# Designs tried in a protein design chat: miniprotein binders against Pentatricopeptide repeat-containing protein At3g56030, mitochondrial. Part 24

Target 1, 310 residues: Pentatricopeptide repeat-containing protein At3g56030, mitochondrial, of Arabidopsis thaliana (Mouse-ear cress) (q9ly43)
Amino acid sequence: STVNPNPTASPGRRTCVEFDNLIFKAGSSGDFEAVRRLLNSRVVNACFNTTATFKFLTNTDSYSSSLEDLRRILPQTDAGYTRKHSYETLIARLCKLGRIDDALVLINDMAIGEFGLSTCVFHPILNTLTKKNRIEEAWRVVELMRSHAIPVDVTSYNYFLTSHCYDGDVAEASRVLRKMEEEEEGVMSPDTRTYDALVLGACKSGRVEAAMAILRRMEEEGLSVLYATHAHVIGEMVESGYYALSVEFVMAYAGKDKRLDEENLGSLASKLIKRKRFKEAKMVLKEMSVRGLRMGDALREFHEKNVLQS
Below, E stands for the ipSAE of ESMFold2; O stands for the ipSAE of OpenDDE; V2 stands for 0.75 times the mean of E and O plus 0.25 times the DockQ between their complexes.

## First folded at step 18 (miniprotein)

Design TH51 (from TH50 with A95L; at its last look DockQ between E and O 0.87; V2 from the best seeds 0.82)
Fold by ESMFold2, look of step 21:
Structure TH51 (fold): chain B 310 residues (1-310), chain A 111 residues (1-111)
Amino acid sequence: as target 1 above (310 residues)
Amino acid sequence: SRRYLLLLIEWLILMATELIQEALQALDRGDYETARKLLDEAIELLQLALEYAKELGNEELITLIDQLLELVESARQAIERGDVRQARELLQEALRKLLSALEELRELEKR
């Protein structure tokens, strides 16, 4: 029906935040025709959907009604990017809410409507299932992907790999890597997330030296080591009691990326303090101060009391 | 490319190497139960590495890992008998072969 453009908006200057706020207001008040129009018009303003776009959808008493309304209006959005991205965003929101079956209903809606299913639409479903250790269900989703001729990509396999590595299940992680090798669609190669998972797996197995060797492989390949990958190694070193090695590790990487240095040294200092390793913590905090790195409140308090007063 | 299989085998061998090094340290400190448990874990990893080396189809790597398994199993037996000297010698030989396997993997990756 009737398009309702916002007469008070600055033409051509509406932001993604403004679109998300308008959609939130419209959806919260039940005006799903306005939601449909806003989903279309934001693309005209070069504004992509965000994680906030469907924030009005919650697990409250109107649970089924709001989703049913969205299921009615999404097919009526502009074909192509707009409609596909709206489905992707809504599916991701449903996964965040823990509503996996509803997300799968939307997959089916896209299939029936021929709205362009692709691998990335399945990513939040696989991520959520693997993080919740619902591995068998996640593999059934992979089977669903294959039934629609949707290729399983590195990102999809990495969710399984990371989950098994987090559990320290080397045998199952190995089987995932082997499956990645035999995947026919495109030439797959290890990426930063693949190496991150292997570092995590070595750490969860208590094999910190192996983890460091894999980190060196990441660097040799020209891959950037993720903040999360450093966190895996630091965490395992402290958990295993390798306090001196943990200090050596963060110092070896310090000096090139101030944000990474703040995360690495700060995280290590916090973990050392928790373990009552005050000698090592003081060394790390003193180095943070020398390098001009920002500290959180707890670290700053400890530093003032124990380092600046010595 | 066979990059996932090569990385997988390297990952397994790196972890096995660390386990054997720690087992040798435990042996030197007289902690034979820890040494045995570490070797059991290393055997499991090497058995997986062998499985994937066979899939890779490299005869030199398969031979190296087969010999590694025999050495580590023999070292485990030696610990059970209390023959610490033989266990140490067998583990030292296993470490040399692990380094050879890692070199073979890196050579294969460059091909």
Scores: ipSAE 0.791, ipTM 0.937, lowest interface PAE 0.6, mean pLDDT 87
Fold by OpenDDE base, look of step 21:
Structure TH51 (fold): chain B 310 residues (1-310), chain A 111 residues (1-111)
Amino acid sequence: as target 1 above (310 residues)
Amino acid sequence: SRRYLLLLIEWLILMATELIQEALQALDRGDYETARKLLDEAIELLQLALEYAKELGNEELITLIDQLLELVESARQAIERGDVRQARELLQEALRKLLSALEELRELEKR
């Protein structure tokens, strides 16, 4: 009785990268049925879509035809999460390509089809428009959200806030915060990105002490601080000539996250070197070495030449 | 709680504080033009803060910001008259009041 080994070899869980590659091949060859199947299979295998999932869609001659095919097959994906997630991912891709109008078409598809249109679907559009300083258009998108009875969340407002803060426009930033206050009580509260924007605004206005005060306030509120927030402060300190203060700052926040420390100290060291602040740069590099932090090639070379040989 | 308004006012006051500090430093260097420009910017921020304080409806905060505006404006005028000593004294008093305003904001945030 030859016991047929039940080849239930659980097909090795395909990685997200493998799915992206397969979808890329299928999409590039025009096999959109395969794309549909792969999108379904991906979720079943607990692999989420990535920014690379629809990378085969590019601003080329095949763009229009590929988009039409995608619009045809997406409604045919598994209902619920798979379909919604696929639309969100494609909308994000369209935003990356600068195809905002087409992204809005997909939003309309979702609305008509009742495919789970939500606030997060609009985030890539708002982010893209505000980064491109297309503020009026971004506000029209907000109105579109409202027209679909979709709540405007803190994240949506934070895109506007960040944009104005980046420009150093304190007045417009203030108006955005006021609008946030006008939303229903208890629905919205300042989050990490709100504070990040204010830190950015202070930095762009040349107000480093104010920026640091807001950063301290974030910590007091128990909010996580983003790398970007530290980068704003470090950048402005160096730009303003506060070299000693910049060193003190990065040292004060060092030790919590190795990767963050590598980025903060490394970035500062590079900036100091560019400004010919070698004394301060050496202090930072020494600290990186003591902490066992990874240095880029240029910093390593500088460290070997100027710190270890001294 | 009007969390965004409070945060906004705090942000504006913090920036105004730094501007006033920088103005004092400019005065100490004899750079009266820079000092005046910094104070003009501080006045703009404080005016904006006042508008939002009024919206918040906190009378104590409104009063404090009004007093701050008066002090900074008086300091600016003192600079224009060449009375650097008076300008310095007024700005120092403004800084003390700014601290009080920040304390008041903190108390409001705890409510």
Scores: ipSAE 0.821, ipTM 0.931, lowest interface PAE 0.5, mean pLDDT 93
ESMFold2, look of step 18: ipSAE 0.785; ipTM 0.935
ESMFold2 (binder alone), look of step 18: mean pLDDT 88; pTM 0.893
OpenDDE base, look of step 18: ipSAE 0.820; ipTM 0.930
ESMFold2, look of step 19: ipSAE 0.784; ipTM 0.931
ESMFold2 (binder alone), look of step 19: mean pLDDT 88; pTM 0.895
OpenDDE base, look of step 19: ipSAE 0.820; ipTM 0.930
ESMFold2, look of step 20: ipSAE 0.770; ipTM 0.937
ESMFold2 (binder alone), look of step 20: mean pLDDT 89; pTM 0.896
OpenDDE base, look of step 20: ipSAE 0.820; ipTM 0.930
ESMFold2 (binder alone), look of step 21: mean pLDDT 88; pTM 0.894

Design TH52 (from TH50 with A95L E109Y; at its last look DockQ between E and O 0.79; V2 from the best seeds 0.79)
Fold by ESMFold2, look of step 18:
Structure TH52 (fold): chain B 310 residues (1-310), chain A 111 residues (1-111)
Amino acid sequence: as target 1 above (310 residues)
Amino acid sequence: SRRYLLLLIEWLILMATELIQEALQALDRGDYETARKLLDEAIELLQLALEYAKELGNEELITLIDQLLELVESARQAIERGDVRQARELLQEALRKLLSALEELRELYKR
């Protein structure tokens, strides 16, 4: 990812983008000793790994050789945060490439080397498998976690829960929630992602009022619904063809936070316009106008042409 | 500490409540096939809720959900035999019990 240099940064210190670019060049040219040094140096310069750090690793003809070289040099990075985060970042990259077996090899490397294997390292593996509907494989990864005495956390279970809720599979989602209660001795509590998955499941079942009630429960438990979560839920409703329900959902939640209302209504209107649902989009934009909510330029143009010019 | 089971039961009951409300609307417009389909789905959700209420061990919830299942099953049967008036009355009573179940859950969250 690209970043602008901070004008108040210490003179002569490299930026995070510069480190990622240097690592890209070194890795692409086969200079893995330089990769090792740069992974160490970036942490000293208060620059942490990003999703771009290992972008030189691809699914090209040379990628198995590059992985073997990375497996050789990562144990040689500075112990502690630097080495752990390098493994975590590489595992996440391999998952993005669909190379789950390779990610599991790195898990084993961390275990053998005693490099601080922990639950969060497994998260991208579970996330990728559940999103690809490879649920049996994901449960086998959970068993692998247990074999290393790695606790399975609420985040891990939430990937399964979200996947089942996305599919509208209430029975399987229920079994995950029950498993969360039983296997964790009741120490874990539902978090924002747990509630968001249940909101999604209610929406996929066409139960907008139930989704609203669960959002209210989140608030009563002291949890907040994030903007990104609202956008995802709105998108799922539109994608599933529940256009009128999507408007009802947003209207039922509106009035609590003007900033959130602007993002929710604006996002919904944009999605409805993209789907050519102009009747519903006009309803949303009219409500935005009545409530005094800000519109982006594209929405304002659409509103002026299609709602105000009757 | 039993918050996943409480949330699960609440989630199922909330969805069943909405299904029953929509079934009543379908009855009022004469759409008996839609009403039956909605009640079939509600029964499935309530059966799950009963199973988890038993695991929770809350006698009040178990009793309420068991009575709910009987009411909704009876309403579905009433629709099949054409007794729309009885179906409506049974579903309205089911909605009152659903509200009682939700209130019981609200009290359990306070613990």
Scores: ipSAE 0.748, ipTM 0.927, lowest interface PAE 0.6, mean pLDDT 86
Fold by OpenDDE base, look of step 18:
Structure TH52 (fold): chain B 310 residues (1-310), chain A 111 residues (1-111)
Amino acid sequence: as target 1 above (310 residues)
Amino acid sequence: SRRYLLLLIEWLILMATELIQEALQALDRGDYETARKLLDEAIELLQLALEYAKELGNEELITLIDQLLELVESARQAIERGDVRQARELLQEALRKLLSALEELRELYKR
C-alpha cells in the first residue's frame, strides 16, 4: 500500500495581512527575534510592509522598551531593501504616533549604520510636520537632509506646498514653487501632487474657476488626476452652493475610471443629500445606477426610497 | 524649462481673473465695498505674478501684468470716486488683458 505522499501542498504564499498579523503577535508578546525573522521572510515572499506592520507599537508603557528592541533588531535584518524598508515603515509608524524625535533618532541610526538613507525616508516626517503646521521644524528636517547630502525632491516640496495651499496662503505657496524652480534643472518638474496642491489652494481661496482651469492644465500636460483633486473641486463647489455646476463637473469627468466615478458621484450625492439638495442628488444617483456604479449603503437606501419609488 | 514659474504665474493670473470677475458682479449689485476688497486681493496676486514674470524674464508678460495692475488700480480708484461706469470699463479691459496674458503663457509652455 504505497502511501503516495502528495508533497504538492505548496505552502500557500503568505499574504501581507498574514505577515502583519504575525508581526503584531510577535511584537505584542515581546518576541522581537520573531519580528526580525518575519520582516526578512516578508520581503522574500514579495510582501511589502504596510502601515499596519508596526501597529503593535503604541503610545503605552511598553513604548520605550519596544522601540529599543526594534532599534536593536532592525540592524540585524537582511541588508539592502529589507532593512531600509523596515526602517522606513517604522519611521512612518513613529510619525503616526507623533514621535517625530524618535523618528529622527532612527534616521541617525540609518546614517551611522549606512543603511541606505535616502529622500523617501524623510517623507513621512515632512508629511506629518507639514500636516500639523509645524513648518519651521519641517524646514529644519530639509536642512538635515541636505547635511546628509540627500537631495530634496518634488515630493518633499509638495508637502510644504500642500500645507500652505490648504491654509489658503497663496504667498507662501508661491515661495515654495519658486524654491522648486531653483532646484537643478531637469531634476524637478511639476507633478500630479503639485497640481493637486494648486487646485486645493484655489478651492480653499474660493476660486473654483481657477481650480478647474488648473485641473484642465494638468490634463493637458498628460498628468494623471488624483481622486483628491476632484474631491477638492467637488467639495468647494458644494460648499459655495454651486450645485448644478458640481453635477456638471462630475458628469464631464465620468466614464474614464469606474472606481473614480464611484467615488466622485458617490461623494457628491452624499454631500448634496446632506445639503438637502435632493433634486440634484437624485440626478447623480440615477446616473450612478445607469452606469452600474456601486453605491454605499446609505446612498443605496436613499436611492431606493426616493428614486426607484418615485 | 522654468515650468514652475510658468505654472505659478498662470495660477496667480487665473485667481486674479476670477477675483476681477467677482468684483464686476459686485459692482453690478451695487456692493462697492466687496468689489474694492476683491480688487485689493487681485492687485496682491498680480503683484506677485509681476515679480515672478520679471524673474522669468519675459518682457511681453511683464508688460501685460504691469498694464493689468494699472487698470485694476484705476478701477479701484474709480470705485472710490463713485464712477462705477469707468470702473466697469477698466475691469473689462483688464479681463481682456488677462486673457492675453494667459495666451502668452500658453505659448511659453509650448517652447
Scores: ipSAE 0.829, ipTM 0.934, lowest interface PAE 0.5, mean pLDDT 93
ESMFold2 (binder alone), look of step 18: mean pLDDT 88; pTM 0.889

Design TH53 (from TH50 with Q21R A95L; at its last look DockQ between E and O 0.88; V2 from the best seeds 0.80)
Fold by ESMFold2, look of step 18:
Structure TH53 (fold): chain B 310 residues (1-310), chain A 111 residues (1-111)
Amino acid sequence: as target 1 above (310 residues)
Amino acid sequence: SRRYLLLLIEWLILMATELIREALQALDRGDYETARKLLDEAIELLQLALEYAKELGNEELITLIDQLLELVESARQAIERGDVRQARELLQEALRKLLSALEELRELEKR
């Protein structure tokens, strides 16, 4: 079946959503020649692949728009960025589906075809394996990278580090840091994710003062401290049942950056409410009010109903 | 510049420092079982820090961490024999040496 493209945005070019929709229709109907042409055409229109591009590939429709058809047409896409990015997004999709062996088949396809195998292609594989605690398999993927002379970067090692720190495994986290030291003549250096993993590891060990000291080190190094990373650490403390510790953590950081304070205290209050820890949530909201911090609508409503009306 | 090893040793020392401060608090409230368990954990972290200090090849750090291990082990023994005052004094000395170790790490980072 022939796929008619959606009208382009006026006065402009077709959007990434439109390309993804067209590819979904073509792939779902088995029109892989249209898929090939759309993968080429979207790059010409500055619409790069997204997490939705290969959404028609699912586990419930095995061989409907099958991987084998994609393996046939991907080598026929435009060389360079287009083909490499198509492989990258398909590999990421397969990892999302839990199909790691299939992702590795595509790695081999790229190697044989000399289609520009590089470090970033391996990132979703390493991320998925480490999150699933398949650490030995992840190290075998690192050995595969080395067999292709592909450098193992800080991002790759940080997946291992974060996984071990999440488990509170200080000894294994230490071994990863030592391996990072070995890789090059000191070319690699600790980045924001390295420090964030160590903060996480200290938190999982119950060492809130050590975690805060590492965050101070990030400030001293001039590293950008991501608000989302603080939220993740706060969430881990709440999920682990360290409610009093979580309050201490956000209070220890309060007063340095108003936007960060609003995010940290607001995020904590929301998480405590979700866990039905209303006493602690009220404490946090009272502190937000005392400090003049902005509350989102839901938090302000809770505060007015449950704190001010008492 | 061995930046990962320096950060690793610092991370271990920071956690050991917190453990030792908590052990002192446990001593102050008479919870000797908790104090001993916290010191055992601190010893494990310091042993790991020692191995990485040896890999770094810094004799001053190695000496400081060796001395820290001796102080903490002696404090643990003092708790076992009921000598709480000696244990407290040894741990306070350990905290001072932990500060020295952290300062040495910061000097190495600058170089």
Scores: ipSAE 0.764, ipTM 0.935, lowest interface PAE 0.6, mean pLDDT 86
Fold by OpenDDE base, look of step 18:
Structure TH53 (fold): chain B 310 residues (1-310), chain A 111 residues (1-111)
Amino acid sequence: as target 1 above (310 residues)
Amino acid sequence: SRRYLLLLIEWLILMATELIREALQALDRGDYETARKLLDEAIELLQLALEYAKELGNEELITLIDQLLELVESARQAIERGDVRQARELLQEALRKLLSALEELRELEKR
């Protein structure tokens, strides 16, 4: 009776979520050697770190100890991508926690250790500082980049541009664009985020037509339009009372991407309902239904009550 | 390539255009104060555009923006004098020139 050895099911490829959960458990229990092993294994399994990877690190009493342990084990991860990616992810987590100084410490660790310090490592810091309107500090970080002979890329400048545009500060936004022009020729060009910022700036200034013109220019340039860009326009249109125009806008851009349509039409419908613009809201919801777009629970309820029963 | 300068100037001109259009609408409603405020803002944007056009070194664009500034300033002064008709005519001319400026920018971008 030859016992057919049951083929040991090749351990199923662990998902990114599974790795995050394992790292969370290990980090929470203080098993940083396990964290190190998991970080290495993750990359080998082609599962990249996520924003949840270092979620076990929190602003609690264990923060300092955990960070020290992480600083100890990260240099021990596999050289190259794994190590660099782990530092980047941890830096992003520190930024999320508002621990910018500690993020800068890790940057220094990377510099000293020659762990592949690059422009992208600074992006989370610049993003966080500019979002918090800590502009001067953000520029000091840019100078830090330069001091390490790290080029300042379009993404870095776009954080500043976006921040000033968000504030409706056209003059400062203009100054940023001027600085971008001064960079080495061919290294930088306006990208989707650059245009997004300008759309945002126009919206925040109450200039919806200008915003739409820039949006059209993006399309003419063959740039992909972000959901955020549409959201700026929709938001400003509704805020300014251009309800009919907002409906026209979302309809004009509908049909290219189902997910985008769900977001745009759903967001617009919600905003219209909040403003008690029920006629326009019903039009949007009808269109969503006709297109087979998913509705959130609140919108679905409204649709059932006010569109299907009417 | 001067792509950022061109984009910047375009952005400023587009916003100035909208401000001038809104100022015309305010004039039509008899809201002269609002019209003046909008024109003041438009002037600021056009001044910035002029500075950047000078950096770009395009004489045609510089000339157009300078003329535009003159028209808008003249319109503002006309409002202050109570000459609404003249203000309207000047702003309409300004809008035409803004379109020309945008066309010039587009041509420069193709280059």
Scores: ipSAE 0.790, ipTM 0.916, lowest interface PAE 0.6, mean pLDDT 92
ESMFold2 (binder alone), look of step 18: mean pLDDT 88; pTM 0.894

Design TH54 (from TH50 with S1K A95L; at its last look DockQ between E and O 0.90; V2 from the best seeds 0.83)
Fold by ESMFold2, look of step 18:
Structure TH54 (fold): chain B 310 residues (1-310), chain A 111 residues (1-111)
Amino acid sequence: as target 1 above (310 residues)
Amino acid sequence: KRRYLLLLIEWLILMATELIQEALQALDRGDYETARKLLDEAIELLQLALEYAKELGNEELITLIDQLLELVESARQAIERGDVRQARELLQEALRKLLSALEELRELEKR
């Protein structure tokens, strides 16, 4: 029963890109029976839906015939993973199009059809609403989840937390953390995204030392090092004019994870160049070269012209 | 173990600590308006931390944060009346208590 998706190519087997292209053509031409068959067939070929699967659905009013045809055929797809993932993918597409009410109609379709609502199908809705700062609407979606006895997980709360932290709204972020403490869905504990949000919130409040302390706390907990979390700190240091501190920060973390080092030093060098901090940028680029770290094309060009030209 | 509340209080106290350190730097350079503004922000964070410390139910944290608020408020008042030396001493004591609060939080996590 071990599975290795697409271990070797077989003659005549379609690739995942081919399935997306076929679905695009079928949906664009109105052949939704072909769409239904392709959604089933791709799973048999070890291909899952992608962000491109429903790209033929474009933005129209809520009465678009394409959506209504999809609502007709999705219940007719193979039960289990195929049907559930098709709904999830379509919900995500509707969210990308800004059609949140239509996404909620699909939630109701899944509830009526008993197709296995779970927390993960709500994630695109919550993510989209929180990123668009429609927080009150997002909380109403949480209420809807509770009315269906769907547990609100750490991922769901982290969307709210990240949104408030991005705005530097410490009071609202605090209320989300308190709600996470009250949640009775098993044992919830702070995860990588929780710490990332708190680092971001400290940075957006202008508190880089607090951000660094939380990042160290994250590492002490044994959580995965996120490149984005370091990027929050580096970005705030440069934005606030802490150029010397930013160099010290990246050097203090250098030597533990080569790919993290490449991102940290490379990103810092680029930001320093944009701020015309060429002396500091040269220091960082020299260190990248000494450590054998990869540089992007723009950094390599700057390095060769300004550091190696002597 | 109330891990979210412990992390929340730590987050608030870390930010308040940085604000108070920056306020001391502002006092050292004679920028009393900046120092006052930074202390007002620290008071807001400490008031929030106190609320969650009360929910946590830890008397040591509650006492430490209450004492922190009194020290920072007194320092703000000292700045307003021009007593920079007193303000500096009160903020230095506040920093020592902030470290004690952080230590208490770490002890609570270990339990």
Scores: ipSAE 0.783, ipTM 0.936, lowest interface PAE 0.6, mean pLDDT 87
Fold by OpenDDE base, look of step 18:
Structure TH54 (fold): chain B 310 residues (1-310), chain A 111 residues (1-111)
Amino acid sequence: as target 1 above (310 residues)
Amino acid sequence: KRRYLLLLIEWLILMATELIQEALQALDRGDYETARKLLDEAIELLQLALEYAKELGNEELITLIDQLLELVESARQAIERGDVRQARELLQEALRKLLSALEELRELEKR
């Protein structure tokens, strides 16, 4: 009776989540050799690192020792993409933890080791600093990039632009755009994030019509519109009391992307309910229902109680 | 192509346009103080736009924005003098010129 071992159990491709869990366990237990192996294995399995990959690194008593161990093993990962990607992911984690100085140490490690230091490695740092309104420090990081002969890209500038636009500082936003113009010709062009920032800036300045005009211009240029861009407009419309206009806006852009519609209409409905604009909220929820859009639990409950029972 | 400067100028002009429209509405409501404040803000934006238009080197756009500034400043002065009718006329003319400026910008972007 020849037991034909059916060898075809193709070891199920580990998911990104599974790798993150394994790395979490290994890192939490102090098994950094396992972390190294898993980082290598992940890329081989076409699973990229995520924001959760280094979640085991926290602002606790073990932080310093864990970081030291990580700094030791990262250079030992597979050269090229795996190593670079691991550094980028760890730098992003450090930024999330507010450990900007340590992130800069890792950048220095990459520079010394020639591990493929590039513009994208600095993005998490610039993003974190600009979001925290640490603008001067962010510019020092830009100078650091230049010192390493790393080009400053549109994404880098967009962090500054977005920060100033968020603050409603039109003058500083303008200065950033001017700096972007001064970069080498053909290297930089306004992108989705640039336009998003300008929409945000107009919204934060209370200029909803201008925001909508920029949004329309973005569409005319063939740029993809971000959910965030719509959210800026919707948020400002509701905040300014333009309830009818907000409904018209979301309806005008509905039908292109179901997920986007779910987010836009759902967000608007929630905001309207919060403002006790129940008539408009009901209109939005009815439209969601007609379109078969998914509602969150709170909206569903409201819909059942106030729309279906009425 | 100076795409960032063009976009910047467009952004500033669009916001200035809305401010002027709101100022006109405030005038219609008899809220002269609000109208003046809105015009002050519009002037600031147009001044920035003018600066960047000069950097762009487009004489037509420079001329248009300069004329806009003159109109808005004149409107502000008219409000201060209590000449609401004149202020309204000046702001309406400013809005027409703003549209022309936007059209010019669009043409420049196509080149």
Scores: ipSAE 0.822, ipTM 0.931, lowest interface PAE 0.5, mean pLDDT 92
ESMFold2 (binder alone), look of step 18: mean pLDDT 85; pTM 0.847

